# Ledger of designs, part 2: miniprotein binders against Serine/threonine-protein phosphatase CPPED1 (CPPED1)

Target 1, 314 residues: Serine/threonine-protein phosphatase CPPED1 (CPPED1), of Homo sapiens (Human) (q9brf8)
Amino acid sequence: MSAAEAGGVFHRARGRTLAAFPAEKESEWKGPFYFILGADPQFGLIKAWSTGDCDNGGDEWEQEIRLTEQAVQAINKLNPKPKFFVLCGDLIHAMPGKPWRTEQTEDLKRVLRAVDRAIPLVLVSGNHDIGNTPTAETVEEFCRTWGDDYFSFWVGGVLFLVLNSQFYENPSKCPSLKQAQDQWLDEQLSIARQRHCQHAIVFQHIPLFLESIDEDDDYYFNLSKSTRKKLADKFIHAGVKVVFSGHYHRNAGGTYQNLDMVVSSAIGCQLGRDPHGLRVVVVTAEKIVHRYYSLDELSEKGIEDDLMDLIKKK

## First folded at step 5 (miniprotein)

Design Fb (from Fq3 with T5K T46E)
Fold by ESMFold2-Fast, scan of step 5:
Structure Fb (fold): chain B 314 residues (1-314), chain A 80 residues (1-80)
Amino acid sequence: as target 1 above (314 residues)
Amino acid sequence: SMKVKIEIRADSPETLEKVIEIVKEIAEILGLKVEITREGDTVRVEIEGVDPYLLRMALSIIVREARELGAKVEFRIEKE
């Protein structure tokens, strides 16, 4: 781990890659391994939602601090250590330019600095992080604060792609940035097709779909049918196994051909019946196995033996 | 302002009752005002609000839960 990464979460992804995972060391299969996925800590949403006006920035977020601290503590106790901890967007609730954004950001940075230095952080942008309709300015703000909005990295022969899904939702104010990501993505998928990856895995905030590829557009939680089908077909052609997302604040997902869509519920505000939690993702040579844990379950009992057995088998 | 209209059809009175219960539960959880009308094999739900985030949460949850119960669901979103 570099000194820069030890000192600041927002310096991890630069130049469309993560220095924590040098390609020269990570290009060969070295699994099995696991990582932890969280989504939507979204500091401020519990209060904003309770007022019936989620456009405000949320002027209280102590519960989200406690929940995220519990998540970090649970992760830090795991043995063996996970390869990384990914946060699948909506890091804070206050959108660009809104009240409480700076305070929410500084509190989240403080909480995330408590993550064990041996566990790299992977940060995915959500709509609250860059806006429902991103601009060059909101993307630049995110990149200064947290690191690149899209990038790739390798772990033990597996290619991971982090995408800015807001360019798929509404690129109208930044079409050149959307085009740049599309070109970059096509290049990364070409690399995946060269068969030097054991698996290819995508992280993006907005799910392709919640249940099935042919489901109706809901105009918020899923990408439009035209967009999701184009992306899914590109992923399938490149051998992508799974897309992980947040955004829905519920566990959901489905399968389209050989591609799994996995939607994880929130660390922060729950807008349904799921507990606050984290997803444990185990990567073996043959398959990707995952399970959602409540924060209490993971804190008290750790990872169940059936998943740990997969991690220990070489 | 945004208005969401949902039409839910089921052959079973018990299924329609469960759908109504789900709609009321979700409206309570999300703090939304909702109008529910039952007519024969059909439940009609109208939700109106200014917060598109909460309205889309309600819509998504209601549609998925109703379909899981075997109901047929149609909806539309209207911007003022």
Scores: ipSAE 0.015, ipTM 0.408, lowest interface PAE 6.7, mean pLDDT 87

Design fa (from Fb with R64Q)
Fold by ESMFold2-Fast, scan of step 5:
Structure fa (fold): chain B 314 residues (1-314), chain A 80 residues (1-80)
Amino acid sequence: as target 1 above (314 residues)
Amino acid sequence: SMKVKIEIRADSPETLEKVIEIVKEIAEILGLKVEITREGDTVRVEIEGVDPYLLRMALSIIVQEARELGAKVEFRIEKE
């Protein structure tokens, strides 16, 4: 691995899997663990939003750098170390081909290199990372820069699925890539059922819904009603417990049957009233418990004892 | 281009005034042209632009904020 790839980004997904968690070592339950989830560092958005020019790539992002550095520092101080740190899409603001994209990408890579080597990074693509309407070229660029756009990995008998939700939003320029993900997903869900995984958890950038499965299409922040119902039914049938997403830049979500939809607020620009923050997710044999922390809370106080006590049980 | 038409109804004049302020703020932030008309208990909003994703983002935020204030919201999207 080159020096440029060291510092947390070396755990890139390849071949639809994550080498940091070899399947042969992770197939059986090993007891409770936790991971950290962040979303939408989106370097460039705060300036673009404040100036009313969101189509520009955002020519300033120092605040997003500071916020993401604070997040990394908070995570690095946690004891025991989290199993991984997942970023649920919109890594940078500048769309493919737009100004400032290269500079934003280089700065984010630099910040992420400070993540403790023992904590693998799990990177999810968002619409700003591959385009609102992805193409083979924008997907390939993402995969070269950050790793596979969809993949699976196991941690202690728990299956994690990372999906490219832009194929669900608008696959019109890459229908064969969308079809390939659909076939792969059906196979992974079948494996989850066949192997009786402890839990199955999904990460994707765009939420299925923000509050309810039957809510109206909002044409941007949620997946269309027909699409989200089809996906939710597939997830429920396979025993998926929770879907984690970003995109909305505020905390939201709800429950449909036995499936939780959890929308996590942003490390970067906020569109609502939530603080910049991270979600702590604890996985036990029986349940998945999570809580959103402001960056200041996590930096100053760490994780609350009630959550940490869950991790101490075998 | 694309045009978004939103009809917002509330029984409180205060609620309608807050909705109008939110619409103006969102349009300013996103750099969109907006036309707002108020008739009795109803506010009608028309937003026009060339970027369909920016328009949908504006629509989603406006609809959510208005509904959180207790207003009834109906909308439609028209293409040229």
Scores: ipSAE 0.046, ipTM 0.556, lowest interface PAE 5.4, mean pLDDT 88

Design fc (from Fb with I22L I29L)
Fold by ESMFold2-Fast, scan of step 5:
Structure fc (fold): chain B 314 residues (1-314), chain A 80 residues (1-80)
Amino acid sequence: as target 1 above (314 residues)
Amino acid sequence: SMKVKIEIRADSPETLEKVIELVKEIAELLGLKVEITREGDTVRVEIEGVDPYLLRMALSIIVREARELGAKVEFRIEKE
């Protein structure tokens, strides 16, 4: 263990909670706040993609290091500081057991140690972090390296849920772990209803959908139609307002009833026309407002006044 | 190796032209070589490669975008 990790620089989730936000202090609405969301730094993907062979794990990732360092520097300069910085999965490119995984992991840990200690880091697992078909071993490796793969925490009366979406994509090698998450999720959603949370917000790597609840299965970027509908209905019944995801390396999303599905583009490799960037998410008593910023925009100009004005009314 | 075969059907010649342009843009974006053939109301796309991640990414984008343009899409993945 590094001294930075021992000092709490990584607020690793343990026991299905995040110690950085003690529930006793966070159960009541305390006024508007904001957080920063990034996705898919995915060290190694730019090189792997350029070679047309993504299975080798990618043997260069200097560009992803620079982009992620720029993201961290931009976040550290924000005033007031965001409540937390969440990374919505695919932290590194090399799949479990593949070449370059250890080196990519150590480089990402080094970059993330530079995040201001006042800004807790929230880590979500992606398919490259745990495997397209997770096993007990790949889940355990992730939990040892980064913290719990699913957990909840409260900030000022708002419930945040982090889910391992790989259990929804393909649980065939770990069905008991999938069942445990399902039971835990049902309990958390029940707590949200009983405590009348201001909002409930979900983070998971794989989007429910990219545009519409009724869209066809694409077998990779969206969850299957039966799965997404079951999850969306559970979320809506419990008062969940929004699901944030990565995975698609483009900005996308839509609305199903009163549930927003927000897909955020990548810090690392882009697969569409969006710039490398971060999403600013403002939480008010009435609504959740968000906007995607390029790394250059956020670094040079910070957050626009219209969003920041929403935070100043406490 | 893997081969992806996509059949895209639309009633409008202009929609098929947009689909062909879309497929070309996605192939360029992902660095993949594709075979595109048009017969009447149907466009057939064949993509071959060894990287399942890249092939599935191409398939997903093409299927979603073509359907957004109002086309009917069917596909088949063949592993040799």
Scores: ipSAE 0.014, ipTM 0.399, lowest interface PAE 7.0, mean pLDDT 87

Design fd (from Fb with E25Y)
Fold by ESMFold2-Fast, scan of step 5:
Structure fd (fold): chain B 314 residues (1-314), chain A 80 residues (1-80)
Amino acid sequence: as target 1 above (314 residues)
Amino acid sequence: SMKVKIEIRADSPETLEKVIEIVKYIAEILGLKVEITREGDTVRVEIEGVDPYLLRMALSIIVREARELGAKVEFRIEKE
């Protein structure tokens, strides 16, 4: 039985890396290229949100299935194909141990199996995937189901880092796991500086901030001020250009020094006025350019010519 | 406008205090008007606002956080 048949997904991260991108083939600049970023398909949230009770696992998620299928179909039609499709956490709504979690997980696996095999999946954990207060058990469950909760990979001379941001929010039940990620991250950032990567890009579920590094703590949507400043400074020192996140179910973000914080809105439940959508991210030697597309826009018209011109310059 | 009424019950005074802090903070960041009353093991919260999405967001977060702390929560949404 393959991992996919056993309930896994194609290109799961293992050993803190992603086998779809062998380091020996990807360490040198070979851009430009692009990838697609989605966040918060979060099967079950639309129903749970409508009832005003998100503690339940959400007993209905057909709309999220249709939206995520539309996203996959839009991505599969793109030419040239994106290098990968990253999902920035909250894959399903039901927290660990909650009802409907297994059913939501199996439905999402089925939908994601329809992604073109040439397009690797990059999966980021969110609070609903691991718990607001993760434990060794909830982390292990996630890793069995979806792959490693934090890992790195290289594409065309660009270093990508996937972080488990729940360790930054509340590590009280798994302090040793938080310390292990911190040590690993410091090592990866050192490698980025030593290898002179073209860019370093971070994916994590919880945003550092929504508008400004100096904004007040909001208890839920942003990392605490002390934590986000410490992380931002580490990223800036290592040459990280952008952090991409979900969690907020709205487009948001800002810039601190030369680090961009980009919060991307949801494939699933919207909490603001953005349409259900995906972000197209173009990586050139000089800069990273991105734009949010509604699912309808991307399905019907594809990527606009100004971004495609950047992608086609080889 | 919409009005949300929440009743939160907990055995621990510390749990009720944490819930009150969450309610105040969420109402402040979302610009919502909030009235909080405490009577024994029960906290009653009334939140009023004109944006139904912000009210649903506040309700969802408060209910989830209170239940994670071990509190029992009942709520009612009143439309205009």
Scores: ipSAE 0.007, ipTM 0.297, lowest interface PAE 8.3, mean pLDDT 87

Design fe (from Fb with E25L I29E)
Fold by ESMFold2-Fast, scan of step 5:
Structure fe (fold): chain B 314 residues (1-314), chain A 80 residues (1-80)
Amino acid sequence: as target 1 above (314 residues)
Amino acid sequence: SMKVKIEIRADSPETLEKVIEIVKLIAEELGLKVEITREGDTVRVEIEGVDPYLLRMALSIIVREARELGAKVEFRIEKE
């Protein structure tokens, strides 16, 4: 099956857009609404982490299967249904060419088939999905399996941008692809300004920063200071309100001017003290409100009334 | 091979002891061998290994945790 195949649980982005949300129906404000954000199911990482060899693809991932199944079941029970479920990268642990990659991919596909078909999936590429240093071949493999690595879509007057952040980290083996994304992004940000969108929201795997725009480079979890400042300034100029990321396996973030950087902890392996979880994101005409829920909290209690009451505000 | 050298300074002995505990915990969880030396207000950490992913993750976690405790942190990555 090619990325051009119709529908199904994956809702593959094609031609730099997502067919589940036709632009003609979504260009005007029709909120409030909410969506669910998860990150780093990363099938294989728990075992790889425990063995001290994360360069190996991880030869066991049953715990990640159970955690991701719990996430899907919790999402499917929500009423009203979320507009979409976004996964902010590192879908599987095994990098391109590594052992267990095919098996991890097929298992994740099976789990994701259980997502309610009325809830589109939005898939963001992470470093483990396309490599720390992507190539044309690793990008093409991702696009064939999961859909476009960068694209935009509209929901109720809000512009959503999905970016391939690996081009910001190390584009040395695919400079033309990085340049194409840069040009496309500038065009999308121009559209956001021209159309006076209600909000513009960015999803990318690697955070701009973990706490502060001026923080030191950590050479893995944050984008370099030069790169993050250039991107943040572009986002601010275009009216982007928030960037959502994974990668850090901890909840983190901060604010730079009027731009929020939100780092969401993992569905799978966690590196801090946060529980395995999902982020509920509520979009109103005035603001974006979000809260991280453990999988157990969301499964047992659903979304708290204070957030759900925002959906009822006209 | 890759070597990571971290220098951590704090005025509080309690902060330095907490940092050492965190370094040991992270090294144990990642299966990494680590050398820790303490002199006065300074702790030096040296980690050597072949997995650049694990070494970068360990470095990032240690730096973040130490800074959150109010310590000043400097580091270097050396490739062999």
Scores: ipSAE 0.013, ipTM 0.420, lowest interface PAE 7.7, mean pLDDT 87

Design fg (from Fb with E48K D51S)
Fold by ESMFold2-Fast, scan of step 5:
Structure fg (fold): chain B 314 residues (1-314), chain A 80 residues (1-80)
Amino acid sequence: as target 1 above (314 residues)
Amino acid sequence: SMKVKIEIRADSPETLEKVIEIVKEIAEILGLKVEITREGDTVRVEIKGVSPYLLRMALSIIVREARELGAKVEFRIEKE
């Protein structure tokens, strides 16, 4: 499919850009503003985790539906409305070719249609969306269903980059696609430097690291030490301030030089002790401030005044 | 299939006991087979399973929980 879906929230990224934010209108600083970040709704994982059968597609996901509906309702109530809602990968649990994948996908699409049309949806691919070892076929399936797996867009003078981190984890079955993303990323980082963007922000599913740049390889939740150092150095050189990720189903992260690595816990299944939640991210001319909220906190009380006051300042 | 070997060292017997409890709990929840050996200040854990996904998740949880309790952790993943 070449056309974006009618209804707004299913505007697929195409041609490595997001039509909801035309570059011509978004190249100048128009902040401060904020956006909402969620990760790992991962329909099916709660049941798969509880039964010890995470290699299947997970045959029940009603709890994830309710949690994601609560997230959407909370976001829709916010005033002023966030600039966008980004989901940092693992949209569903069933990997390509696994049972329940189609049903999980249909249910997530239904839930996401309830997002206010004024709030664009930004979708990041995770390992469950395209496979731990992606292929041309699994990437193509994702792009048909959800839009481009990597792309850039501008909001109020800030450059946002969405990356397919599975190419960094294991590109062995699609080396040409990995090379294409590498070339594209180098071009985008060059643009960030040349245009003196207010900030550059990266979204990718797999964290660079969970606590520090020099930590040991986890072999699943972080990128390998050689890969994470190369990427972090490229990001720092280009002026990227923060990388936001999911994947770990816990809040985590740290700082390497002037680059923040922020790992957000899940809307769906928790693997640690964090509540199901969303991250509020406020972008000012000088800094990026963020805070994780449980779904209950955000639904009942909205965003705390100290964060909201930042968007009233120039 | 995969096998995960973890070596955990701690200065206190209480910390090692908590680590053993965490390992048993995670293995039970995930349906994984686990062997635990304790020698002095060291606990050695071997986890076997057919799912690389479950083994990596178990490893990550155990390593993080043990380190948060102040233990030193070394591990390796072996394919059979």
Scores: ipSAE 0.012, ipTM 0.425, lowest interface PAE 8.5, mean pLDDT 87

Design fh (from Fb with Y53F M57L)
Fold by ESMFold2-Fast, scan of step 5:
Structure fh (fold): chain B 314 residues (1-314), chain A 80 residues (1-80)
Amino acid sequence: as target 1 above (314 residues)
Amino acid sequence: SMKVKIEIRADSPETLEKVIEIVKEIAEILGLKVEITREGDTVRVEIEGVDPFLLRLALSIIVREARELGAKVEFRIEKE
């Protein structure tokens, strides 16, 4: 029995692992498989954005509830079932200590309880979940509510790493926590190399970059040039193939050497021209193939045959 | 208090006018105080507020949208 079954909550990451995927059962290649990625349901942002009061938690989020319910319903209908559903941060809009945070959190928990129990949830922290400048207290609150802010798990011979990217943005109020993640990350990347994982994949809220590694710092949507280059080089050296992020509320990304940076648009509030949607990610022995689907497309037509054909065993 | 100063240059008057519309729209949506000055091929924007992350959000959107329209953008963030 998982903690979610015992306590009526999701499969929370604890001890820097996810119990739904025990390493002993998942370290060998068992692909191909696929998973679903969503980002920024961010309950409250549509109202906050529309009124210009982005410092407030946003006092209405019914549209985000409906969109996230549509996402869950679409995922639950997929056959075969995805291996997991990952949410790449900004679960709610209200920052720590802000109005509406508790109500947004309880509504999101209610919506996420409807996810098929056979599909584990993987939760990534975003800036609205722990603060633009995290503290020990805001990190502890997140971990109590949702599970560990960084952890690793294995699925069918593939190593997945979830990182708290806020430590890369501004660690000034919690430098020891940032150092602990850095040490842990170096250990995980070493394990990936030693065990010759089929692939290593990173989830973090803030993109390394939006278009290219050498792009200008925008001071919010991308990590600083010095930081993104150091992280990208570490990932490349360890054999990481792709980093998936949210935060930008638009589809974006690029490639640096053999590392793909993939930015997914939001389930909730859109800041660009993309529809509300989810990314389907197919993992084969040779490559990782992904495609962004509007919620309507995925609900009405499911996953296109060309992607589904990739997960059929030869 | 924090100020963001943006200088936007473009060869076409139409591009500069569209940039001004974007700046006004973003300032309205984010509830920010903005001053816009247009001189020849250049638009100068000064945005001020107390929330540094809200100002950074406005800056990033304005810079990206202006560059997508083919404008050249320089900016500076000034803390008091």
Scores: ipSAE 0.013, ipTM 0.406, lowest interface PAE 7.5, mean pLDDT 87

Design fi (from Fb with V73R I77Y)
Fold by ESMFold2-Fast, scan of step 5:
Structure fi (fold): chain B 314 residues (1-314), chain A 80 residues (1-80)
Amino acid sequence: as target 1 above (314 residues)
Amino acid sequence: SMKVKIEIRADSPETLEKVIEIVKEIAEILGLKVEITREGDTVRVEIEGVDPYLLRMALSIIVREARELGAKREFRYEKE
């Protein structure tokens, strides 16, 4: 699909920023506010998981379409509208170059067109979007289709950082791109300190950890111990309060010093006992409060009053 | 096909039985062939499958669930 078509439909990140939130308008605290976080719609995985075979499984994703449509409809009904809707990676199941990738991508674009145009989309790359071992070509394909793989934006005095966590997992085929993100991240964290942001929040697909900073390497669902400790320390030093991730298809997380690691379960295929769902994240001057909702709960009852009351306080 | 072998150790028979249940559940969901052998405080699991991606995901989930129950493991896999 063309860049013009995608750009006309979505609020795509370009030039390492998101035009929907110009920095000059968003530099001062204007909260409280909230946003919606989803992860792993991953069109194709339910069939692949159930059949145990990626080659003959993953060729159907109608259930993921229905679930993601339900998520979009629930979000569109919220009043007041959320500031944005972030998808924390693994947008589709088919890896770069694999069968059904084009069809899965076009179906997801169609579903996402139904998101209220007043609610910007924030798209995070996952391993299925750019490959377990990304290349310059797979990164470029993602950027043409969805927008920049890493970028920053401001909302009401809060700095949001979107990171390409595949560079942390395995940068062996694109070491210069990994170095570029590392330099950019250090610059953004310096800006956070210099501008005295109200909060700094990170989105990345792969969790730093699932339960604790000292947990063993999982070799798939968490970043290596050396990498996660290095990143966590950088985030803590810069005043980052929370990292939100997907990838695990289960709700999980923990706290390391003053940094929260929040792993949000999937809109699509579930690997544990959590329902298909979305996370509501409320940002106040003092704290960040979040809660996972099943799609049915959010569709039928909306957001609970205790969270909405936080938005009404100044 | 590929074979993956792991050993999981638990301090109680109850924890060991829960680990066995998790392994069987994951294998059933994925349509994988699984063989479970008990020896003292240890259960040895051999899983066979065609898809290395799904095998990796299944193993990570099994290992994580076992660890959350307090079980400990030694991990080793064999290809072919």
Scores: ipSAE 0.013, ipTM 0.403, lowest interface PAE 7.7, mean pLDDT 85

Design g1 (from d1 with K32E K35Q)
Fold by ESMFold2-Fast, scan of step 5:
Structure g1 (fold): chain B 314 residues (1-314), chain A 94 residues (1-94)
Amino acid sequence: as target 1 above (314 residues)
Amino acid sequence: STAEEVLERIVELAKEVVELSEKYGNKEIAEEATQIIREAVEALKKGDEKRLEEALYLLRMALSIIAQELGNPEVIKLAREAIKLVEEAIESLK
């Protein structure tokens, strides 16, 4: 990585923290504020999905470039500026070692360089970014390219946790890395409880569930029932209010006790009826309010007044 | 059972899901997923190791989508059985 890239455009997480938000300045409530969440730009998937291409990592992604450029332009026009832009995994379609991976990565980097320097990028790993079964090598490649696969940061008294959910799906080739994340997560959740954070919010690629904690295992789109229940209980005990995920390429989710599971649809390929879009997330002292916007809606009309009014409250 | 027997069972279950999907499939995305299943099954039958993992991945995605979109209990059961075998096959590839 060049020195300019390391400290600049992507605001790469390093040492399990995000330098764009110094802890010394962000530990106390300074809200309300908002951020923008996108998922699954997944350059290459639209053509691969439509054609059933089993040989390539997706050999065409011009539409995903245009959609992601539209998303960036919409975000850059927002006033006031969002605190950050988070991408909830599956940045590209081509898995580690597959054709087109390098080209997809370079194109996404180019598009993301257009994001306003005042708006930090928060990057979450998905299964296509590190493999369905991650290895030390695929994790290290991701960290070199995009930044740490799991980390925490604070914004205005709110704790944000970014998790590598592939360790929950299949840690068989990297059990030590999974164990390290588990220990780190328990420490972060303890800090959240000890410091009485205003809110704790989790970003991970794979949803805990799509509709209900007790739903059957999907074997791909949701975490196994045993795993999701253990994580949900840990989150609830620590005061986590919401988990945001991608992966499903549709808007979905539900509530378990006081924990919201929010699955956000894709910037790129849609697998359901939702438009290509972004989620606006408003954080107030009392609650977290969010709404999915199509790229066209956000580009043409911006954020609706009812959400913006929440940001203007003392 | 051998890896070959597992792949044969996956193909058998996927074909049953496709047949039921045609009977109950009134949603556009179920038709697209059905096409992906057919193409993935054909790739698996050709026995190309390099293409095997990608074909299994696409098959897993398409089976999940069909199960959710149709909401039919018989389709859901068969798709989930096939997905479980696909996951086992992917794990065996190392």
Scores: ipSAE 0.018, ipTM 0.458, lowest interface PAE 7.7, mean pLDDT 86

